# VH-VL binders against Putative carboxymethylenebutenolidase: the designs that were tried, part 2

Target 1, 246 residues: Putative carboxymethylenebutenolidase, of Synechocystis sp. (p73163)
Amino acid sequence: MTVDIKTTLVTIPNQNLQIAGYLAEPVAVGQYPVVIVIQEIFGVNSHIRDVTERVAKEGYVAIAPAIYQRQAPGFEEGYTPEGIEAGRKLKDQTSSAEILSDLEATIAYAQTLPNVKPEEVGLIGFCFGGWIVYLGASLPTVKATASFYGAGIPHWAPGTAEPPITYTDKIQGTLYAFFGLEDTSIPMADTEQIEQALTKYQVNHKIFRYPGADHGFFCDQRASYNAEAAADAWQKVKQLFQTELK

## First folded at step 15 (VH-VL)

Design t2
Fold by ESMFold2, fold request of step 22:
Structure t2 (fold): chain C 246 residues (1-246), chain A 123 residues (1-123), chain B 110 residues (1-110)
Amino acid sequence: as target 1 above (246 residues)
Amino acid sequence: QVQLVQSGAEVKKPGSSVKVSCKASGGTFSNYYINWVRQAPGQGLEWMGGIIPIFGTANYAQKFQGRVTITADKSTSTAYMELSSLRSEDTAVYYCARDKTDFWSGYSGMDVWGQGTTVTVSS
Amino acid sequence: QSVLTQPPSASGTPGQRVTISCSGSSSNIGSDTVNWYQQLPGTAPKLLIYDNNQRPSGVPDRFSGSKSGTSASLAISGLQSEDEADYYCAAWDDSLSGYVFGGGIKLTVL
């Protein structure tokens, strides 16, 4: 199932901004769907690079843009309390409009690559990235979205922007959302509100809730890792992308 | 309402170590910054370090680096602080304290405090 | 150069307004929110002010906080005898990567 990959550091132009990106792609000649991999609050760190490579190994061109390029070029942190606070401050300094613009620029960049099927675009993101990809699912080119433990989707946005749930009526593709039931940053009521919005606007979707899993259960580099939940969620991600990205 | 209950008072000899526990009940624990703060008799508050249990990596005030170890057990909602190579000046009340808001919202100050654990280091 | 400095003591008479200062730097008060603690004799500290100027439930509205630049103030209006306590300012410090406290200020109600 897995294929050989190569990795490259790239620059994604967006008007005057040059967004750093981590690109992973199959070595074999072919045309592949593209999946954009979105960071947590820590930048494109070792975990996000690992996920980008894992996606590519499933037969996709995977690219992780530096969401914090405007606020802190080169930002990368681990999971210490100081790294967490630094990343959280940057999250609060972002703009929904700039995030959408940078996602569009990343999609446009990927669509120019010779080994990419330009109409086959998926998103996957974690924590803050789960929030971002829910918002990004509103972009008309996005066919498949995997949103992991996205905090604040019903009620939070940086500044005075509307939270991502208000964009649910614009989602054209299929969305899978993944939550841990022990995750107190995302109360059960939030996951229910998300599910109700997706149902109301007839978005093709599935919500996966994992008993015993906490925030960050997919990351095998920190204490919240839950191997059973992570393995099941990964199988669901593979099914989603296989089904929706042709 | 969340409560923090600490282990009981300890009398220790110089050169030994002490491990203080801090158990949370009645509220959320794993997503919060759990801090350790000490206060020597007649002195002010001194931050020692802290941990967010879901991430599992602690940080420490420079003064205590190499002597303090902070850990958390999510399954029991308990944080631990171990201070080694004890000296008489380590005689203090040791508090655990939970930050008011979780990591997503930031560090806003410590609103829940344990009752304190008196550690006496005597020769 | 990160340090929170408080005067060692302050005093006032019942009914008056007292302000308690706290000085820091750009790496703490200048970039992070200030919180204040009241500590009565023989007790654990109690959060009095968070996020610069917010009161937790149960804290009387005669307590107020503010900050300007790298300095913060706690104001106590309508001073009462039970306000006699030690008061600490605190903030996260980006440079030291942790919480820092002021040295504490003993407030005496005359």
Scores: ipSAE 0.812, ipTM 0.913, lowest interface PAE 1.1, mean pLDDT 94
Fold by ESMFold2, look of step 15:
Structure t2 (fold): chain C 246 residues (1-246), chain A 123 residues (1-123), chain B 110 residues (1-110)
Amino acid sequence: as target 1 above (246 residues)
Amino acid sequence: QVQLVQSGAEVKKPGSSVKVSCKASGGTFSNYYINWVRQAPGQGLEWMGGIIPIFGTANYAQKFQGRVTITADKSTSTAYMELSSLRSEDTAVYYCARDKTDFWSGYSGMDVWGQGTTVTVSS
Amino acid sequence: QSVLTQPPSASGTPGQRVTISCSGSSSNIGSDTVNWYQQLPGTAPKLLIYDNNQRPSGVPDRFSGSKSGTSASLAISGLQSEDEADYYCAAWDDSLSGYVFGGGIKLTVL
């Protein structure tokens, strides 16, 4: 059911900025929807590259832009405490306006690719990337969004920006959010606020809460991995993209 | 209110190892930086290393690299520090301490301290 | 030598204000927040100041912290006999990839 893929390191222009990107796409000639894969705090590391490839194997052109291109070109870290702190500092230095601009540039770049359907875009992101894709769902071209364990969606933003929850009224596509019930970085009350906002603004959505799963349960490269939750969440992601990206 | 309770005092011979436990109760554990700090008699505080249980990878002060192993068990809310090839200079009180804020918010200082575990290394 | 430098001792009289210094570098105090610990005799350290100048709940407001460049200070106003303790500054160090402590300072209340 999965397809053969090829991978390429690309450069995504955004005005004077050249954003590094990891591109994975089916080998077979065709027209595939595009899915943008958004990093955690660690840059486009081996986990994010693996997810990008998994998405492409399902019949999509998948691209992971380097969110930290302005702050630290080439930044990539694993899961040591020093890597976590370095990535966290870069997260705090980001700008919501620049993130949205870089997402738009990534969409525009994808539209130049010969195997891409230009009309519809999917997003998937993890931790900080879950936060980013919730914000990015406000872009009118975004049809499907998978937000994994995005901390701070109701109450945090870098600098003076408003938190992503305040953009909920702009979401036109379908949004699936995935949370672990053991994740204390995202209290139950936060997940309830997100659900209430999506309902209030009549966004097509589903919220998945996993007993026994903690922050980062989808990543099979660290201690938080929860195989049962990850497998179920992946099935829901495939269903979302299959239904909404045509 | 989170509390850290450590295992009891130990007397060890040179060349052996010691494993100290640190159990959390009454609060959050898995997404916090759990540190180990020691204090030799009459001396200051010395950071040894730490771990964030949900990530499972520890880091270490260079002085202890190769002799210390720090681990965590999320299911029992317990962190462990094992120091090998013990020497008389390792006689100290060993503390575990949790950072005040979770990894998402940064490392802002150690808010909760265990009671300390005295390790004595003598022939 | 400790990565962060503190004088080895200080003293004051009850009711006075004392200031305790801590000196570091661009890789620690210059780039990261400073935290302070009080250690009473025979006890574990207690967090006194975090994020340069914030007090945890239960710490009296006569304790205050500040930082300038690569230096930090802890001020204690209205000095009391129970303030006699060892005081440590600490910060994350980007270059050493870990927490670093000052050598500690013994405060004597005369």
Scores: ipSAE 0.752, ipTM 0.891, lowest interface PAE 1.3, mean pLDDT 94

## First folded at step 16 (VH-VL; from t2 with heavy chain S105T)

Design u5
Fold by OpenDDE, fold request of step 22:
Structure u5 (fold): chain C 246 residues (1-246), chain A 123 residues (1-123), chain B 110 residues (1-110)
Amino acid sequence: as target 1 above (246 residues)
Amino acid sequence: QVQLVQSGAEVKKPGSSVKVSCKASGGTFSNYYINWVRQAPGQGLEWMGGIIPIFGTANYAQKFQGRVTITADKSTSTAYMELSSLRSEDTAVYYCARDKTDFWTGYSGMDVWGQGTTVTVSS
Amino acid sequence: QSVLTQPPSASGTPGQRVTISCSGSSSNIGSDTVNWYQQLPGTAPKLLIYDNNQRPSGVPDRFSGSKSGTSASLAISGLQSEDEADYYCAAWDDSLSGYVFGGGIKLTVL
């Protein structure tokens, strides 16, 4: 059911910036939807690369751009206290405008690839990336978004920008959001606020709340991994992308 | 209010290992940095390392790398510090301490301290 | 020996203002916030100041912190006998990937 894939390091142009990207794509020539994979605060690390490859194996072109290219080229950390501190500091140095610009540039780059169906664009992101893809879901090119434990969507943005929930009315695609109910960094009220906004603006959406799952439950490289929740969430992601992109 | 309760005093022989526990109650545990700090008699505070339980990976001061292991059990809200190859200079009071803010906010110092665990290493 | 540098001792009389210094580098005080701890004899340390100048609940406003460049300072106004203790500065060090402490200063109230 899965396909053979190949991986390549690429460079994504964005004006004067050259964004490093991790590209995974089917070996077989064809026309595939594209999925942009957005990192946590730890850069495009082994987990993000793994997810990128997993997405590709499902018959997609998957690309993970370095979100921290401006702040720290080549940044990659593990799930250590020092990695957290470093990644958090970099997160605070980002801006919504720059993030969106990079996302658009990544989409544009992906759309030039020979085996990509340019009209079929999906997003998937984790933690900070979950926040980013919710914001990115407002882009007119995006048809499907999977947001994993995106914290701060209702009330946070770097700098003086508005939080992503402010732009919910611009979302044209379908959005799946995944939350762990044990995640103290994302109160139930936040998830409800997100759901209410999506409903208010008639965005096609599903909210998945997993009992017993904590923040980062999808990542099998950290202590918060929840195999059952992760497995279910992955099935939902596949269903989303199958329905909206294929 | 948040409290940290540590295990009792230990008397150890040189070359042996000691494992100290630190149980949190009255507040959140998983998203906070749990530090281990020791203090030898008449000496200052020395940071040994720490862990954020939700991530499960610890970091250590270089001085103790390879000899100390810090772990956490979210289900019991308990952190552990194991120090091996004990020597006389390891005689100290060992503290666990939780940072004031969670890892989303940043490391803003240790506002909750355990009562300390005296570890005596003597032949 | 300690990454952060503090004088070993200080003293003052009741009612006086005393200042305790803490010197670091660009990788700690220069880049991260400074914390101060008070340790009374025979007790665990207590957070006195965090984020350079913030007081936790219960800490009197007689205590104040400041930071400039790679140095920090703790000021104690209206010195009281109960302030006799050891005081430690601390900060996260980016290069060492962990917290670092000053050597501590013993404050005597005469």
Scores: ipSAE 0.905, ipTM 0.942, lowest interface PAE 0.5, mean pLDDT 97
Fold by ESMFold2, look of step 16:
Structure u5 (fold): chain C 246 residues (1-246), chain A 123 residues (1-123), chain B 110 residues (1-110)
Amino acid sequence: as target 1 above (246 residues)
Amino acid sequence: QVQLVQSGAEVKKPGSSVKVSCKASGGTFSNYYINWVRQAPGQGLEWMGGIIPIFGTANYAQKFQGRVTITADKSTSTAYMELSSLRSEDTAVYYCARDKTDFWTGYSGMDVWGQGTTVTVSS
Amino acid sequence: QSVLTQPPSASGTPGQRVTISCSGSSSNIGSDTVNWYQQLPGTAPKLLIYDNNQRPSGVPDRFSGSKSGTSASLAISGLQSEDEADYYCAAWDDSLSGYVFGGGIKLTVL
């Protein structure tokens, strides 16, 4: 059953950087695990805010940090071809080291909140955010990770960094990965490489592959939305967080 | 390899509209930028707009804003361009063209072109 | 009245090296990669160069591209009769939020 929530715009300090964040939390007094919600290439837009609220309604403190804070403060786009290219350019300007640092800062900020259970951290992310949360799962505090259609996990990183698959041996929590079988940005061979790496390093994991689903199948604001795949994936996310965030 | 096959030639009267189809076969379609480019007789290439089917929102050159509608049907791997309020200067060959790389990689230029659709606007 | 500027024509003899220029601005060639198209009479354009200097499969290595600042060049070495065509430069333009083309250059092989 869902709960009432409140939302707040917050500032997440990371050394000299002030990262904008969207915070959603249950209104009822209590101690809740935290879930960090990671944007696509479009910034923390209406879709990511809606997902952050959906997570909070399941009984979590949910926070979405602005991944592009260094490149373009306040960046937020929809799904036009020019918005896609602008977001794609910003993705290529990011740094894996800075992303990890900003995730750590977000975790630290959440742990200062009086209604957050200590050390109960989950991640969920979509597209570029799916890539980011796979990388972020390497942080030892992360207990549960839901990675949606993360392109390039085996073979891509901004600049000269190693791709996230090379961090698989550091993952201590449970990881669920979600892919559409029609998603040609993520070939089946890539999803097989991810599964093999997770198995090799004995990561507790599940891989969900959805027939008929394309890239972005979870977003109900785009042509690729697949209601059946999205509903099933959401059930798996709820099970993951309920099991792993105690 | 991917091919784009367009609908046949059209003869139209001023003030009417035309809808050109572009069907993809033998390759991927939905995560690529699908562009429409026209060429009037004896003239150069002119970009009209485009769409990435998985997102479903098109963009348009300012010159055609309000007269052109670009759509895609993922189930049939077909893109459409409809140009309304036709004038004699809209007489041209209309091409669809797919960008070489997907949206994740960026826009690198159009490597697959349809055969073109001749639209003649005359009384 | 094209956004990218090309000379209207060029010519050369078989075996010669010719260069074709394209001039743009900071919002297109200065910020985005240049691509080049060859158009033979009565046919659709064909991608000749992408990402400034890369050749698609099947394009001979006698075609090469380069970019400096807001200008780009296409070079054709060992000119052949079949190279007689129209050549267009193109780039994404951040300000116009779309692709822009040069006016085209007619290359004649004498």
Scores: ipSAE 0.787, ipTM 0.905, lowest interface PAE 1.1, mean pLDDT 94
Fold by OpenDDE, look of step 16:
Structure u5 (fold): chain C 246 residues (1-246), chain A 123 residues (1-123), chain B 110 residues (1-110)
Amino acid sequence: as target 1 above (246 residues)
Amino acid sequence: QVQLVQSGAEVKKPGSSVKVSCKASGGTFSNYYINWVRQAPGQGLEWMGGIIPIFGTANYAQKFQGRVTITADKSTSTAYMELSSLRSEDTAVYYCARDKTDFWTGYSGMDVWGQGTTVTVSS
Amino acid sequence: QSVLTQPPSASGTPGQRVTISCSGSSSNIGSDTVNWYQQLPGTAPKLLIYDNNQRPSGVPDRFSGSKSGTSASLAISGLQSEDEADYYCAAWDDSLSGYVFGGGIKLTVL
């Protein structure tokens, strides 16, 4: 059921910035929807590359842009205390405007690829990336968004920007959000606030809350991995993208 | 209130290993950096390494690389420090200590300390 | 040998103001917050100051911290007999990817 893929390193132009990207594509000739894969605070690391490839194997063009290109080109860390410290510091140096700009640039780049259906754009993101794709869901080109344990969506943004929830009324596509109920970094109240906002503005959405799952439950490279929740969430992601992008 | 309770005193032979436990109670465990700090008799504090249990990967001071292993069990809210190839100079009180804030906020100091575990290495 | 440098000893009389220094580098004090620990004889260290100048609950306001550049300072006003202890500065070091301590200073109240 999965397809053969190829991977390449690409350069995504954004004005004077050249954003490094990890691209995974089906080998077979065809036209495919595109999914932008957004990193955690650890850069485009092995986990993010793995997810990018997994998405591609489902019959999509998948691309992971380096979100920290401005702050630290080539940044990649593991799930260590020092990696956390480094990644967190870089996160705090980002801006919503720059992040959105990079998303737009990535989408624009993807839309120029010969094997891409330019009108079929999806987002998937994890942790900080979960936050980012919620924000990115407000872009008019985005049809489907999968946000994994995005913390701070209701109340946080770097600098003086408004939090992503402020832009919920701009979301035109469908949004799935995935939360672990043991995740102390994302209180239940935050998930409820997100759900209320999505409902209020009549955004097509589903909120998945997994008992026993902690922050990062989808990542099989750290102790918080929850195989059952991750497997279910992946099925939901596939359903989302199948419904909205194919 | 949050407390850290460590395992009891150890007497070890040179070349052997010691594993000290640190159990947390009265608060959250998984999102906080758990440090291990030792203090030889009459000496200062020496950071050995630490772990954030939710991630499960530890970091270490270079001095102890390859000889120390720090682990955590979220289900029991317990951190462990194992030191191998023990030497007489490893004789010290070993402390576990939790950072004041979770890793999302930053590493801002250790506000909860265990009572210490005395490890004596002698032939 | 400690990454952060502290004088080995200090002394003062009751009621006096005493200042303890801590010097580091750009990879620790210069880039991260400083915390201070008090260690009474025979006890575990206690967090005295965090985030350069913040006091945990229960720490008297006669204890204060400051940071400038790659140096930090702990000030104790109205010195009391119970303040006789060892004091350590600490910070996260970006280059070493871990916490570093000062060598500690023994404060004697005369």
Scores: ipSAE 0.813, ipTM 0.910, lowest interface PAE 0.6, mean pLDDT 96

